# Designs tried in a protein design chat: miniprotein binders against q9h3h3. Part 138

Target 1, 235 residues: q9h3h3
Amino acid sequence: EDGFTAEHLAAEAMAADMDPWLVFDARTTPATELDAWLAKYPPSQVTRYGDPGSPNSEPVGWIAVYGQGYSPNSGDVQGLQAAWEALQTSGRPITPGTLRQLAITHHVLSGKWLMHLAPGFKLDHAWAGIARAVVEGQLQVAKVSPRAKEGGRQVICVYTDDFTDRLGVLEADSAIRAAGIKCLLTYKPDVYTYLGIYRANRWHLCPTLYESRFQLGGSARGSRVLDRANNVELT

## First folded at step 12 (miniprotein)

Design xC32
Fold by ESMFold2-Fast, scan of step 12:
Structure xC32 (fold): chain B 235 residues (1-235), chain A 85 residues (1-85)
Amino acid sequence: as target 1 above (235 residues)
Amino acid sequence: SPEEIREEIEELLEKAEELLEEAEKLFKEGVDPRKARELLMEVFQLLWEALRLAEKLGNRELLERAWELIRRAWQLLLKLRELLK
């Protein structure tokens, strides 16, 4: 109602990619330095556009942690975009299967588990847990948004390298739960993000493939995962 | 009135298109990509307001025009992101 929708937030997230990132890179930095780095840059206090009163005086798009084995591969995003434009003018049906095929053809395979938390201690604690899991090798890479000028919830994104690899997506969920995370998680392929497909898209596509809910009372996994496309419970 | 709301939507769409064309020109000429991004973020704000009003008014034509401009704006945003990442 106040003018911030999933559509607007998606555009702001894409714009944030273009500003500098604060990165802890475990490929080049000893793991022993992580705790000091987390204390210096708690996401609840790092501001999006900089503030002399915050840890940053300059704009920060994202705060990220790269795992020791992380190998970035965004695929051919330009080729994906050109193919998407051609598809829209072709009259061919736009379906989840068609988008999956475009993603595979152009090697745009990454995806992410998303969690949204209010600024404060719980956000900072959750981020610290995720960051440690990344540095210890249970997760590959993660990022968290800085505090927006207008306030609102912040997002933690935990990436997997291939959204078509269901087992890999579920392994990441398990690692997130093992890190102590209990909030709702949703999984979105980056192909949907790059093409600007969100809730109010004209093709009625659901960009969320999986949903994970914490299992109170505990199971071996610690969560229940739903396949949103097929409405089938996987765990 | 419905006529006043329609005029407001048309004004928002016209302003958004002007700013979008300016951002597209900056991108094409390889000049000031950060200003192009700033213009584009303003375009999204204007188009979101136009969408909200067009849906409230129930005007399909204005709604479709707003979505077309959002499509163009997103296309440019992705190109800028690829350039500046």
Scores: ipSAE 0.615, ipTM 0.842, lowest interface PAE 1.5, mean pLDDT 88

Design xC33
Fold by ESMFold2-Fast, scan of step 12:
Structure xC33 (fold): chain B 235 residues (1-235), chain A 85 residues (1-85)
Amino acid sequence: as target 1 above (235 residues)
Amino acid sequence: SPEEIREEIEELLEKAEELLEEAEKLFKEGVDPRKARELLMEVFHLLWEALRLAEKLGNRELLERAWELIRRAWQLLLKLRELLK
């Protein structure tokens, strides 16, 4: 019944981008140091605004792991924003196709699988699994939110380069599952995040493109992946 | 009462617009971007309370005014993020 909690959390996440990050960068740091780094900075203990009793005394926006081949490509976010403002002023219809074309035009193609977990052992264990998959090369980059002052769920974000590359998105889901993750996953393009399109948006757009549910079976563990916009099973 | 709720929404919107204009001015002048961020977080807090009350009241005009201010605030937040990331 309380609306706008997701919008509030989204604004806080955007603001968190502006504070310092704790980063394990596999491009410059040996993989052998990862376990010690994970033990030093478990996300359930790292506080958003710092605390002498936590691993950090200063504010931390995100805890992140960069893979060996990670090459940041945010595209032209400024051009995207200008085009978005022009579109809203034009009175033209705003649809998923319009957002997709805007993202392609401005090269803002990244997206992410999201998982929300309560602070504690399960969160720290899930993050460790994801971080190892990134360092070992099965995933490209990931980040996790620190513990908020008010408490509440924390989010792990696992990024892919191109949300229009369905096979790449599905491959990332498989790698997340192979890392031992069993919780619900949802996939959101960064274009929706940058433009402030969340669950209760004015255009009734679904910002979540895919949903993944854990499936235990046969010779391998897999998942059911749903294209939420078209209501089509992909796996 | 409905009239008291309307007055509360209007006060929230007026306060949010004042703080948003201050944040926009700081950004335009290139001064204290982290203060601009602090003001924006206050703006969002005020506007989501205004949206919640406007939905309960069923007032479309107040709801649309709150969404327009959220749009402006979000655009500035994104600009600040690009500057400070």
Scores: ipSAE 0.570, ipTM 0.823, lowest interface PAE 1.7, mean pLDDT 87

Design xC34
Fold by ESMFold2-Fast, scan of step 12:
Structure xC34 (fold): chain B 235 residues (1-235), chain A 85 residues (1-85)
Amino acid sequence: as target 1 above (235 residues)
Amino acid sequence: SPEEIREEIEELLEKAEELLEEAEKLFKEGVDPRKARELLMEVFRLLWEALRLAEKLGNRELLERAWELIRRAWQLLLKLRELLK
């Protein structure tokens, strides 16, 4: 309904980055250990702040799987924030193109496909599929939120290195679909996350760059992807 | 009554700004970043309620004040995240 809830949930997600993560790191852990790890830490059962009845007794911010080639690069977030403040006082128009240029200038290039699922078997099954795709090398890195104290949907984030690399973004979508995911996906660049683009701001920016909808047998790709910024279908 | 709702919004904004200033001070002094995060999460809760009430009341000035405090709180949250990563 309103953007207030979306903005607050985004703040909770940002805060979760600061707590410990449960990580399966394929750079140092054999792929044969993945199934046991997934069984030990199903996201529907892992609790955000720890619970004696859950797999974790301590707070967990995120459950993540790092691919064998994963090399994190968050860019210059401090420089991005300074430039954003300068842009707002400059009087120049704030558009998707302007934000893309700020992101490129400050090397804040990562982005992610997002899917929101209710706690339960479908969430755990979807996460297992994504995790296997990461360990097998079809995706680079992914994370999923733990179960919130107050309940609600959980989010799976599948990252790509460069949101301006359209082919790379589309390849990630294809790999997600190949893993059996059929729900709506939206793609957000991390620059939008850092700048708080989650609501109908006074600049009227769409908070997503791409949307992917499952296409049963109608597309060779298994999905129909829309470029939200330009309102153009890519597949 | 509109006046009672206005008073409630003012109280929420005042409390949020006090907590936000406390969190900003902790960050500046390099003290207890997790306490600063706890304060910010409470700031967001107070501001979410203030926004809801201000929208219901149709008061643009109060809505703008709430959005400005959210902007400040968000900037600090991102800085804390950078510090702890």
Scores: ipSAE 0.616, ipTM 0.840, lowest interface PAE 1.5, mean pLDDT 87

Design xC35
Fold by ESMFold2-Fast, scan of step 12:
Structure xC35 (fold): chain B 235 residues (1-235), chain A 85 residues (1-85)
Amino acid sequence: as target 1 above (235 residues)
Amino acid sequence: SPEEIREEIEELLEKAEELLEEAEKLFKEGVDPRKARELLMEVFMLLWEALRLAEKLGNRELLERAWELIRRAWQLLLKLRELLK
């Protein structure tokens, strides 16, 4: 088995950003159209590189839903990359605090809750729940990977505007749980994604800031959230 | 043998660097950015295998060479993503 699968999947995800996206944009499309769109493009059937036998004949990088209030802000990714190269050349220590400061300086603040599911009914059902939560205004934006040619798990990404805003990150987790999601969730800032910092990295950084596990037996939908970077429970 | 594994790693690194240089040239010349991306995906596959073998062999020099090429490849991938998004 391959010890660097996660790293290669990260590269594939970055490459997928460059291919066309299938988007339900609630800012310009009535919410009543969502169910038909979800039925047309179930993520377990949409193929990454296109197939005449699938819903798409052409490559699809991502399947996404934009909320009515969604305002895209990727920050200055090019400036972040230049500063990152300068930092590595400077000999200054590369720490979570240093990367956090680079992200703030360049306004690359977005982050995402990730869930990995095998292709099939559970993936499609989870995505439909997330998509409805986005269109109803409980989440801002989400995307899901299409089915890879080589198979394997697919990923649903639920974005928040600011990874330094702990309350906002926790509110997104609550909304994901309220949508019926019970699987393990992990939260990763986009700054780590853009800079190519994975689980195995040269600087021994933890790119996962938070981990959420479904909590059984509560009267409200909830979860246990752990701050992975500092090893402290938040809920 | 350890010598055969070392030779395999060196062949993977050499092939990866050749393809990476081709992708860098395409990007610099502003030609066929999607082919540059395709080359980079092959570069990553070769480099992850080289890294796996170098780690098992315990060879620090080969491990460092693999990581440097991965850094270079990722830098180009991000530049292509910013161009093609």
Scores: ipSAE 0.622, ipTM 0.839, lowest interface PAE 1.5, mean pLDDT 88

Design xC36
Fold by ESMFold2-Fast, scan of step 12:
Structure xC36 (fold): chain B 235 residues (1-235), chain A 85 residues (1-85)
Amino acid sequence: as target 1 above (235 residues)
Amino acid sequence: SPEEIREEIEELLEKAEELLEEAEKLFKEGVDPRKARELLLEVFKLLWEALRLAEKLGNRELLERAWELIRRAWQLLLKLRELLK
């Protein structure tokens, strides 16, 4: 908390998009090859900038799994950015509704469930479960960060097509829980990521839309999902 | 002291702006975009520390200066990402 750690991690995550990705693409690769690929590239061992002693000698930005039906659509990020800069220069109030409208106008609708885990067996096990769910068709696409030079927690991102589609967001949560994931999850729309909305943002916006907590013997979904913006329990 | 904190913030902001201008020049010239990215990551480290100290000091002018540089740096980072992804 003291040093804006979340903001530092967010900037480094954005920068990581620019380096090569290690991808298992189920659109072109048989599902039978997934277990060998996961064994070759466990995220706790893949290094951000490469190391002869790790699975990679060259920099890796992200480790990703694409589902068979995955069709990337980032929307008009450049148009979104131009509109955002104009809005900030205008001095008009910036609200969740304003960002939602910018996202809809520029078709930047994707979002993601985030989980942060320390490097090690639990991270690798969680990633393997998520990757299998993607290849089996329960999730569309996911990625995990490689191990940073200084250590620290790594992030798994599980994407959905449309953050305004509550049912789709909840279906992804259910699939994550079915994969054996029990840690805290938070959901963030990509528009917030692109525009730099994090915990200590200038506009005092909540940087996540939903929060999911694992429940023992609770709901049929295996988790309690909260709408952070409206303070409403969804499950 | 408050005076020492103010001086530390000023130094952080000055260094951040210097590196940001270098990154902006590299982007404009279309040269070494990955060096521009590394400069921006350093800019963010300096600016988040400046923002933390400015909040502690309660100095609105320094807070606004830090936020303006963060805005410029994030805008450039997004442009670099779109160029290089």
Scores: ipSAE 0.600, ipTM 0.833, lowest interface PAE 1.6, mean pLDDT 88

Design xC37
Fold by ESMFold2-Fast, scan of step 12:
Order: structure tokens, then sequence, then C-alpha cells
Structure xC37 (fold): chain B 235 residues (1-235), chain A 85 residues (1-85)
């Protein structure tokens, strides 16, 4: 997520939270209905603001799948925002460690693996794989953006409940890879999303904590995961 | 020219601040949150372009002005999201 295009897309993604979501909720819907739901609402065809020629006539902010055990982890976003304003006013250095403590104090712990794909078969196929993994219990929750009126890439977000739990973050990466996903993944804590950390120009913060690259042909299969802040290979 | 780029940045920042103040007023008065959101998306478009040009020009004053408006706009966007989620 480097560059001003990423910042613009991020603002639009935040705004999309305010519009209705199309949700497959495995807590209340039989798993046998998933394939029909995926066929009805492929993300490459669902439009952001509605179109009579698409599956939706009304605006859709996100297309989401909730797992059977999903429990939302929003934390105290209001308290986080107030503390962030105070931190900026204090003149204290803004660092990854300071933001981590802010997130822990206000229980804003969720984070997500991100993948960006162009509208089309590959996007719809990737989303179907992720959705099945959520319904089968390998992942907790995921969402994908609808198609923008101007076109452009769409994003799939796969959430974990605690970005400070490195093992949990890596387990989610493994489950994404097991679902057949081979593209580049980056991991971003929601605290960075809520505070608008997309470019490091002012604070020199890396906007993501981890990146995952699919590995083939070596002595190991799966993924290479890099801790971007410390430049350390984890797998 | 550098002078023409400076003028373009100043116009972008002035327009963004006008729209941001309108969005802030709508939010404070509890009126038309969808319009406030539309104004903020336009504010971000203007501010990211202003920031890009200010970085190329190497002008710290304009860069800091763009960052301050981005900070205000993002805080309002988050408040709207919390209100309307």
Amino acid sequence: as target 1 above (235 residues)
Amino acid sequence: SPEEIREEIEELLEKAEELLEEAEKLFKEGVDPRKARELLIEVFKLLWEALRLAEKLGNRELLERAWELIRRAWQLLLKLRELLK
C-alpha cells in the first residue's frame, strides 16, 4: 500500500463501512447455501453504488462472510482517537511501539491480511476460496470490496482478532495459502487503518507489519513471511 | 514553472479547506451525513494531489499545511464511520 492511490482507496474503503453490506453469516445460514450465494454475488460484478445490470440495484459497501465463531472486536475506537489527538499535540515521537501501546490500552487489537486484485475471474475465484475457508472454520471473517464505478483493483481483507499475537497472524496466512491463494499479501493492524496510516512520509512508519509471498520449488512449500518493520524473515 | 505549481497547490489547499469546513459543519449539526462523506472523499482527492505536488516542489510549509488538513479530514471520516457503521 505505497503511494497516494493507496491513500485514496483507503479513504473510500473507510467510507464504504457506512453503506449496507452483503453478508453470508455462517452463524445463522447453512454452509450448503454458500456456493449459491457466491454465484449470486461475485465481487467483480457487484457494483459499489448499484446498477440495474448488476446483482445489486442499491449501494453496497462490502461483501462479507462471517464464520460460525465470529465475534466482533471493535475495541474503544473513540478512546483511541482521543488518545491519538493528545499524542500528536504532546510532541512525543510517533513510533510503531507507541501505536502498539495505544491499541493495547484501548483494546483495538484486530488486524487483517490484504490482497489487491483486478476485477475478473481471479478475484472471484480467490474470494470463493477465502469464503469457503471462513465457513469451514479455518478463518474467522473476511470481506471484499465491490466494483468501483471507475474500475480499478478490489481488495480482500482477511481478519484476525489480535495483531499482537504473531502465531495467530501466521496461522491465518497458512490458512489463506491452503485455500489456494498465491498472490502477495500484506498485514495491517486496524489501529493503523483507523488512524489513517497509509504513507510513512511524516512519521516514517511502515504502513504494514508483515508481507507474505507464495513460495514454490524450494525445500519448503507455503509462504515466506517478512516482518517489514524489523526486516526479519519469519518463515 | 515552480511559481505556477505553487499557485496550483495553494488553490487545491484552499478548496479542500472550504469543503472540509462544510463537512465539519454538517457533522456538528447532525445534518446530511451522506453529503458530509461525499465532501470528505473530494477533500482527500484534492489533498493527495496537493501533497504530491508539494513533495515535488520541496516546500515544507505547503507540505505541513497539506498534512494538517489530511489529519482533520481523516479524523472526521473516522467519526462519521463510527456514527454510521
Scores: ipSAE 0.479, ipTM 0.762, lowest interface PAE 2.2, mean pLDDT 86

Design xC38
Fold by ESMFold2-Fast, scan of step 12:
Structure xC38 (fold): chain B 235 residues (1-235), chain A 85 residues (1-85)
Amino acid sequence: as target 1 above (235 residues)
Amino acid sequence: SPEEIREEIEELLEKAEELLEEAEKLFKEGVDERKARELLMEVFKLLWEALRLAEKLGNRELLERAWELIRRAWQLLLKLRELLK
């Protein structure tokens, strides 16, 4: 795998934003309908570009669940992009701190915990757990990629409103673990996504802010969370 | 050989730039945004392969050229996403 897999998947994820989404919106749909919706649209079977043999005949970019309190705020992405171009030509150093400043200035504060799973039962089970946590109010919003034609790993993204709110980021990790998720999680602010900060970036920045590893016993929260920028264990 | 790898990288970069310019033109003219996106996805495939080979070769100039094209492609992809989401 390795190499540029994360970059390739990131470009595909950005492109997927432009295709239709299958959404369970808890703001307008009773929670009692969730189980039927999950059974109708298991992410291991929903195809990226549509297939008569799958649940969808038309392209689907993302399968998403919106919580009751979900209020999207993407900030000023255009202003962020313009400021980023100016920063690159200014000669100012490009560091985690300058990116954080740009994000705050342009209100591009959302971020997400990422988990990558192979298509199949375990992916569908993990997604169902996350979706229930969203509908029950433990998480705000989440989405999962459909099955690619090539059959590679799929990604579940669990969003938080503000990547600078460490407690909120850690609370989301705890809720993901409580939903039964045991795989590696990494946390990436959307500003990094929009500006193209991936593992092989030009500035040698760590592409994620946090890493969470499942821990049986020990930590009360069920996981070890590392602040990757400062190389400090938080739990 | 290193020379064969260099030639392969040059070919990938040239093809990627041609497709990227086509995608940029479609976006500027406001036509066929779906084709522009398809072209961009092909550009990324070519550029990721060029980066992989340039890293293997250890050639800084080719790495920088690939990164500049990826920057342009990514900026266009973000603009398309903001327009079409």
Scores: ipSAE 0.524, ipTM 0.795, lowest interface PAE 1.8, mean pLDDT 87

Design xC39
Fold by ESMFold2-Fast, scan of step 12:
Structure xC39 (fold): chain B 235 residues (1-235), chain A 85 residues (1-85)
Amino acid sequence: as target 1 above (235 residues)
Amino acid sequence: SPEEIREEIEELLEKAEELLEEAEKLFKEGVDYRKARELLMEVFKLLWEALRLAEKLGNRELLERAWELIRRAWQLLLKLRELLK
């Protein structure tokens, strides 16, 4: 796919944030209820805009699971946006370092591991594994997109609270692999998402910090993680 | 032809800017944020096509105009998301 397609998918994902979410909140709901909730709302069957034949008759933006210890902190997104506009107007260089500093200054530190899967059993099984890991405390929070009207792959997002905490990012990767996920994973800080910076951007920035590939046998960790920006293998 | 493609890009950019201005007006007036969002989704669709055509044409000016409108549209989308999440 081309970069402009990724930008449109990203805009649709941000628009989805504004529609109702289906949430399993482990902070207020017993873990014993998770399997029934997963059976009721399989992501391959939940439709983006509602359909009498699906589990939902009304629009759903995201299907999410919040862990017991989840404490949302999106930082100062409005301050980040204002600073970004000022930076662009100033003519100063726009580099990964300047974006990192804007993110730190405004406490917009969250990031996510992304995986894209076709609608069907494998997507539903992968989401169930991730959801259980969240409820059991191995991951903090995750969401998955509903089925689009036009079809296409769906995305599972597994969040960490601080993209500058490399150890935490790698621990999330390990937990995803332990949940049985074998597909390609990419890690993107939310600062790039909020500012609309994707693969094809005018500043030639790489918004993907890490890639994780499943390792067949022999690996102590179960995956190979690449620092995408520096092209250095970490595991 | 290159001239026909240029005209198509200019029509896409003009329509996108019209819809973007309507969305910006709704946001400024604090009314019908759902319609503003729908307008923005159409703006991005038009601008994606404009970017694709401008890149094929190799026209730097049209590409930069499309990117500027995308920047503007994205900033408004983020503001709407912060209000409506």
Scores: ipSAE 0.596, ipTM 0.831, lowest interface PAE 1.6, mean pLDDT 87

Design xC4
Fold by ESMFold2-Fast, scan of step 12:
Structure xC4 (fold): chain B 235 residues (1-235), chain A 85 residues (1-85)
Amino acid sequence: as target 1 above (235 residues)
Amino acid sequence: SPEEIREEIEELLEKAEELLEEAEKLFKEGVDPRKARELLMEVFKLLWEALRLAEKLGNRELLERAWELIRRAWQLLLWLRELLK
């Protein structure tokens, strides 16, 4: 497009957090209800701002599934933002290590595997697989964007509690692959999202820490995972 | 021309700052947070275009002004998100 499309989509995603969510909460809802809920709210049909002809008449920011053990902890986002402003005015170098330290200090540790799919059967099928893995306990929590009024790809976000826990991040990748997902996955810490660090940021930082590519007949995991920060293959 | 592009960037930045100040006022007054969000989305649209043009022009001062407004807009978006989540 004209430019800064990924940056604009990041701002739209943050705005979507402010609208109501459609949630299947395995902490309070029996797992046997999941298939009916998925059939009622396929992400390719749920509209961002509501439409009498869609499953929703009111705006929906996200469609989410919470695992039985899900305990949200976004940390001190306001403290993180204040420290970030202080860092920018201090003249100190802004590096991945500096952001990691800010995130640890303010307990803003969550991160997510992202996959982008066009509206349609493959998106709905992928989301159903992820949702089942969450309800069965292989993943902790996930969400998917509704269909935008302008069209375009939708995103599935699969969260982990701590982006500094490499083993936990890799375990989530394995569970996503075991759910039948074959598309490209990228992992982004929420600290980059909250601080507005996108692909074309002014500090030339890569907000993607890991990248996972499906490889049929390859590794035992079914994927190759690259550590983007160190440019090292992990699997 | 470079002068015409500079004028376009300055108009985009001026409009973005005006809308951003309106969104900030709505937030501080606790009035219509949905409209404040709507204004912020328009601010980002204007600022992304200003950045694109400023990069093409190679004007460091205009790039820095656009990034400063994006910083302010993002901070307000984050505070609105914390309020309305």
Scores: ipSAE 0.485, ipTM 0.784, lowest interface PAE 1.9, mean pLDDT 87

Design xC40
Fold by ESMFold2-Fast, scan of step 12:
Structure xC40 (fold): chain B 235 residues (1-235), chain A 85 residues (1-85)
Amino acid sequence: as target 1 above (235 residues)
Amino acid sequence: SPEEIREEIEELLEKAEELLEEAEKLFKEGVDPKKARELLMEVFKLLWEALRLAEKLGNRELLERAWELIRRAWQLLLKLRELLK
């Protein structure tokens, strides 16, 4: 696994935002239609650029489910980008604290729990569980990547509205676990995504704030959450 | 050889900058955002290869040049995404 693989995946994910999305919008669609929609568009079968044998003949960037209370607010991404360019030109230190302040100043607060799964039954089952939790109100919004032409793992992203709200981030983890998810989860603020800061970056910043691992051992949460920056177990 | 690797990196950087300038022009003129995106994806492929080779060669100057072009390319990609989402 090369160091630049994360950069390639990040650029492809950003490009996917610009293609059409397949959306189940619980704000306008009855919850009773979700199961049929999930059966029609299993992420292991939906292809990135369309295929006569798949559910889609045209390109699909993302498959998404919007909750009843979903109110999109990406903040001032343009202002964030301008401030980031100014920071780099200024010669001032680029640190996690500086990035956090830029994100707060420009209201770019959203973040996401990520899970990576191989195409197949387990991915489709995990996505169905997440989608139901979104429609039932335990999660706000989620999306999953379609199957790439060259294969590889697909990603499920479960969003929270404020990465600085630790309790909200932990509540989302609990809801994901309650949906039956047992794989490794990592939490990343969107500020790192928008600025192109991934695992291998020149500033040696860690874009992952939290890790969640499934733990059966009598835990009420069903998981152990680690604060990556402080190396402190929170649950 | 080190000289052949250096020449390969220079060629990758030159091609990436040419395509990046074309993408930047399309964005500035407000035309063909789909082509601008396609050009940027090709720019990234060229630049990641240039970074890989520059790291193996141990040439800091070439490494910094590749990082600067990646910064410019990412900046444009984010602007396109904000425009087209």
Scores: ipSAE 0.612, ipTM 0.835, lowest interface PAE 1.5, mean pLDDT 88

Design xC41
Fold by ESMFold2-Fast, scan of step 12:
Structure xC41 (fold): chain B 235 residues (1-235), chain A 85 residues (1-85)
Amino acid sequence: as target 1 above (235 residues)
Amino acid sequence: SPEEIREEIEELLEKAEELLEEAEKLFKEGVDPWKARELLMEVFKLLWEALRLAEKLGNRELLERAWELIRRAWQLLLKLRELLK
């Protein structure tokens, strides 16, 4: 990736939150309707800004599946933002521990496992597996980006409610693997996303906390999870 | 030339700041948040180009100006997202 592509994609993803979402909500919709919904809205065909030739004529920011027990809690993002600005002007050290404290104080605890896939059958198949795991209760909530203009990879985000709960993060990884996902996964807390902390930041912060690699033909768990910050194997 | 690149960066930064101020005004007045988002996405495009050129030129002052405008733009993007989600 060249230039500021990652930063640009992050800004586009944030902007996408503001456009309408296509949602299968298992809290109000029977699970038996999921397969028809997935067939109607495959992420490789749903277009970001709408197209008469696609399933949508209007813009779509995200395609999402909410689990039966899903209860949104984004915390106090406004308070987090204000505290972050105050911290930057204070001259105090900015470290992973400081951001973790800010996130806990303002209840901005959500995080997500990310997987990037090219548009096509494999993306649609992976999304269908994740969506079924959400509706069946093995995952809480997930979303996938619609198709941008040609060439770009799409992202599937699988959320956990608390990035400080390592067991919960690892349980989500196991459920993703059980759904048949074999690609590289990275886990990022939303606090880094909301504050716009990118890969090459001045505080040397790593916004990716965990990395999961599929373990082909090995072990009961099905993946190896690495703590990226401490470079320690967790599984 | 380095002088021409500097002038291009300054033009990009000036245009980005004007659009950013318009987007900030729309947000503050509670008027047309979708237009504010549209302006903001254009601001990011201009600022990413300004950063690329400033890094190539090696001009720390221009680089810092671009990063400060990106910080402001990101703050507004997050506020818009919280408003419109």
Scores: ipSAE 0.632, ipTM 0.850, lowest interface PAE 1.4, mean pLDDT 88

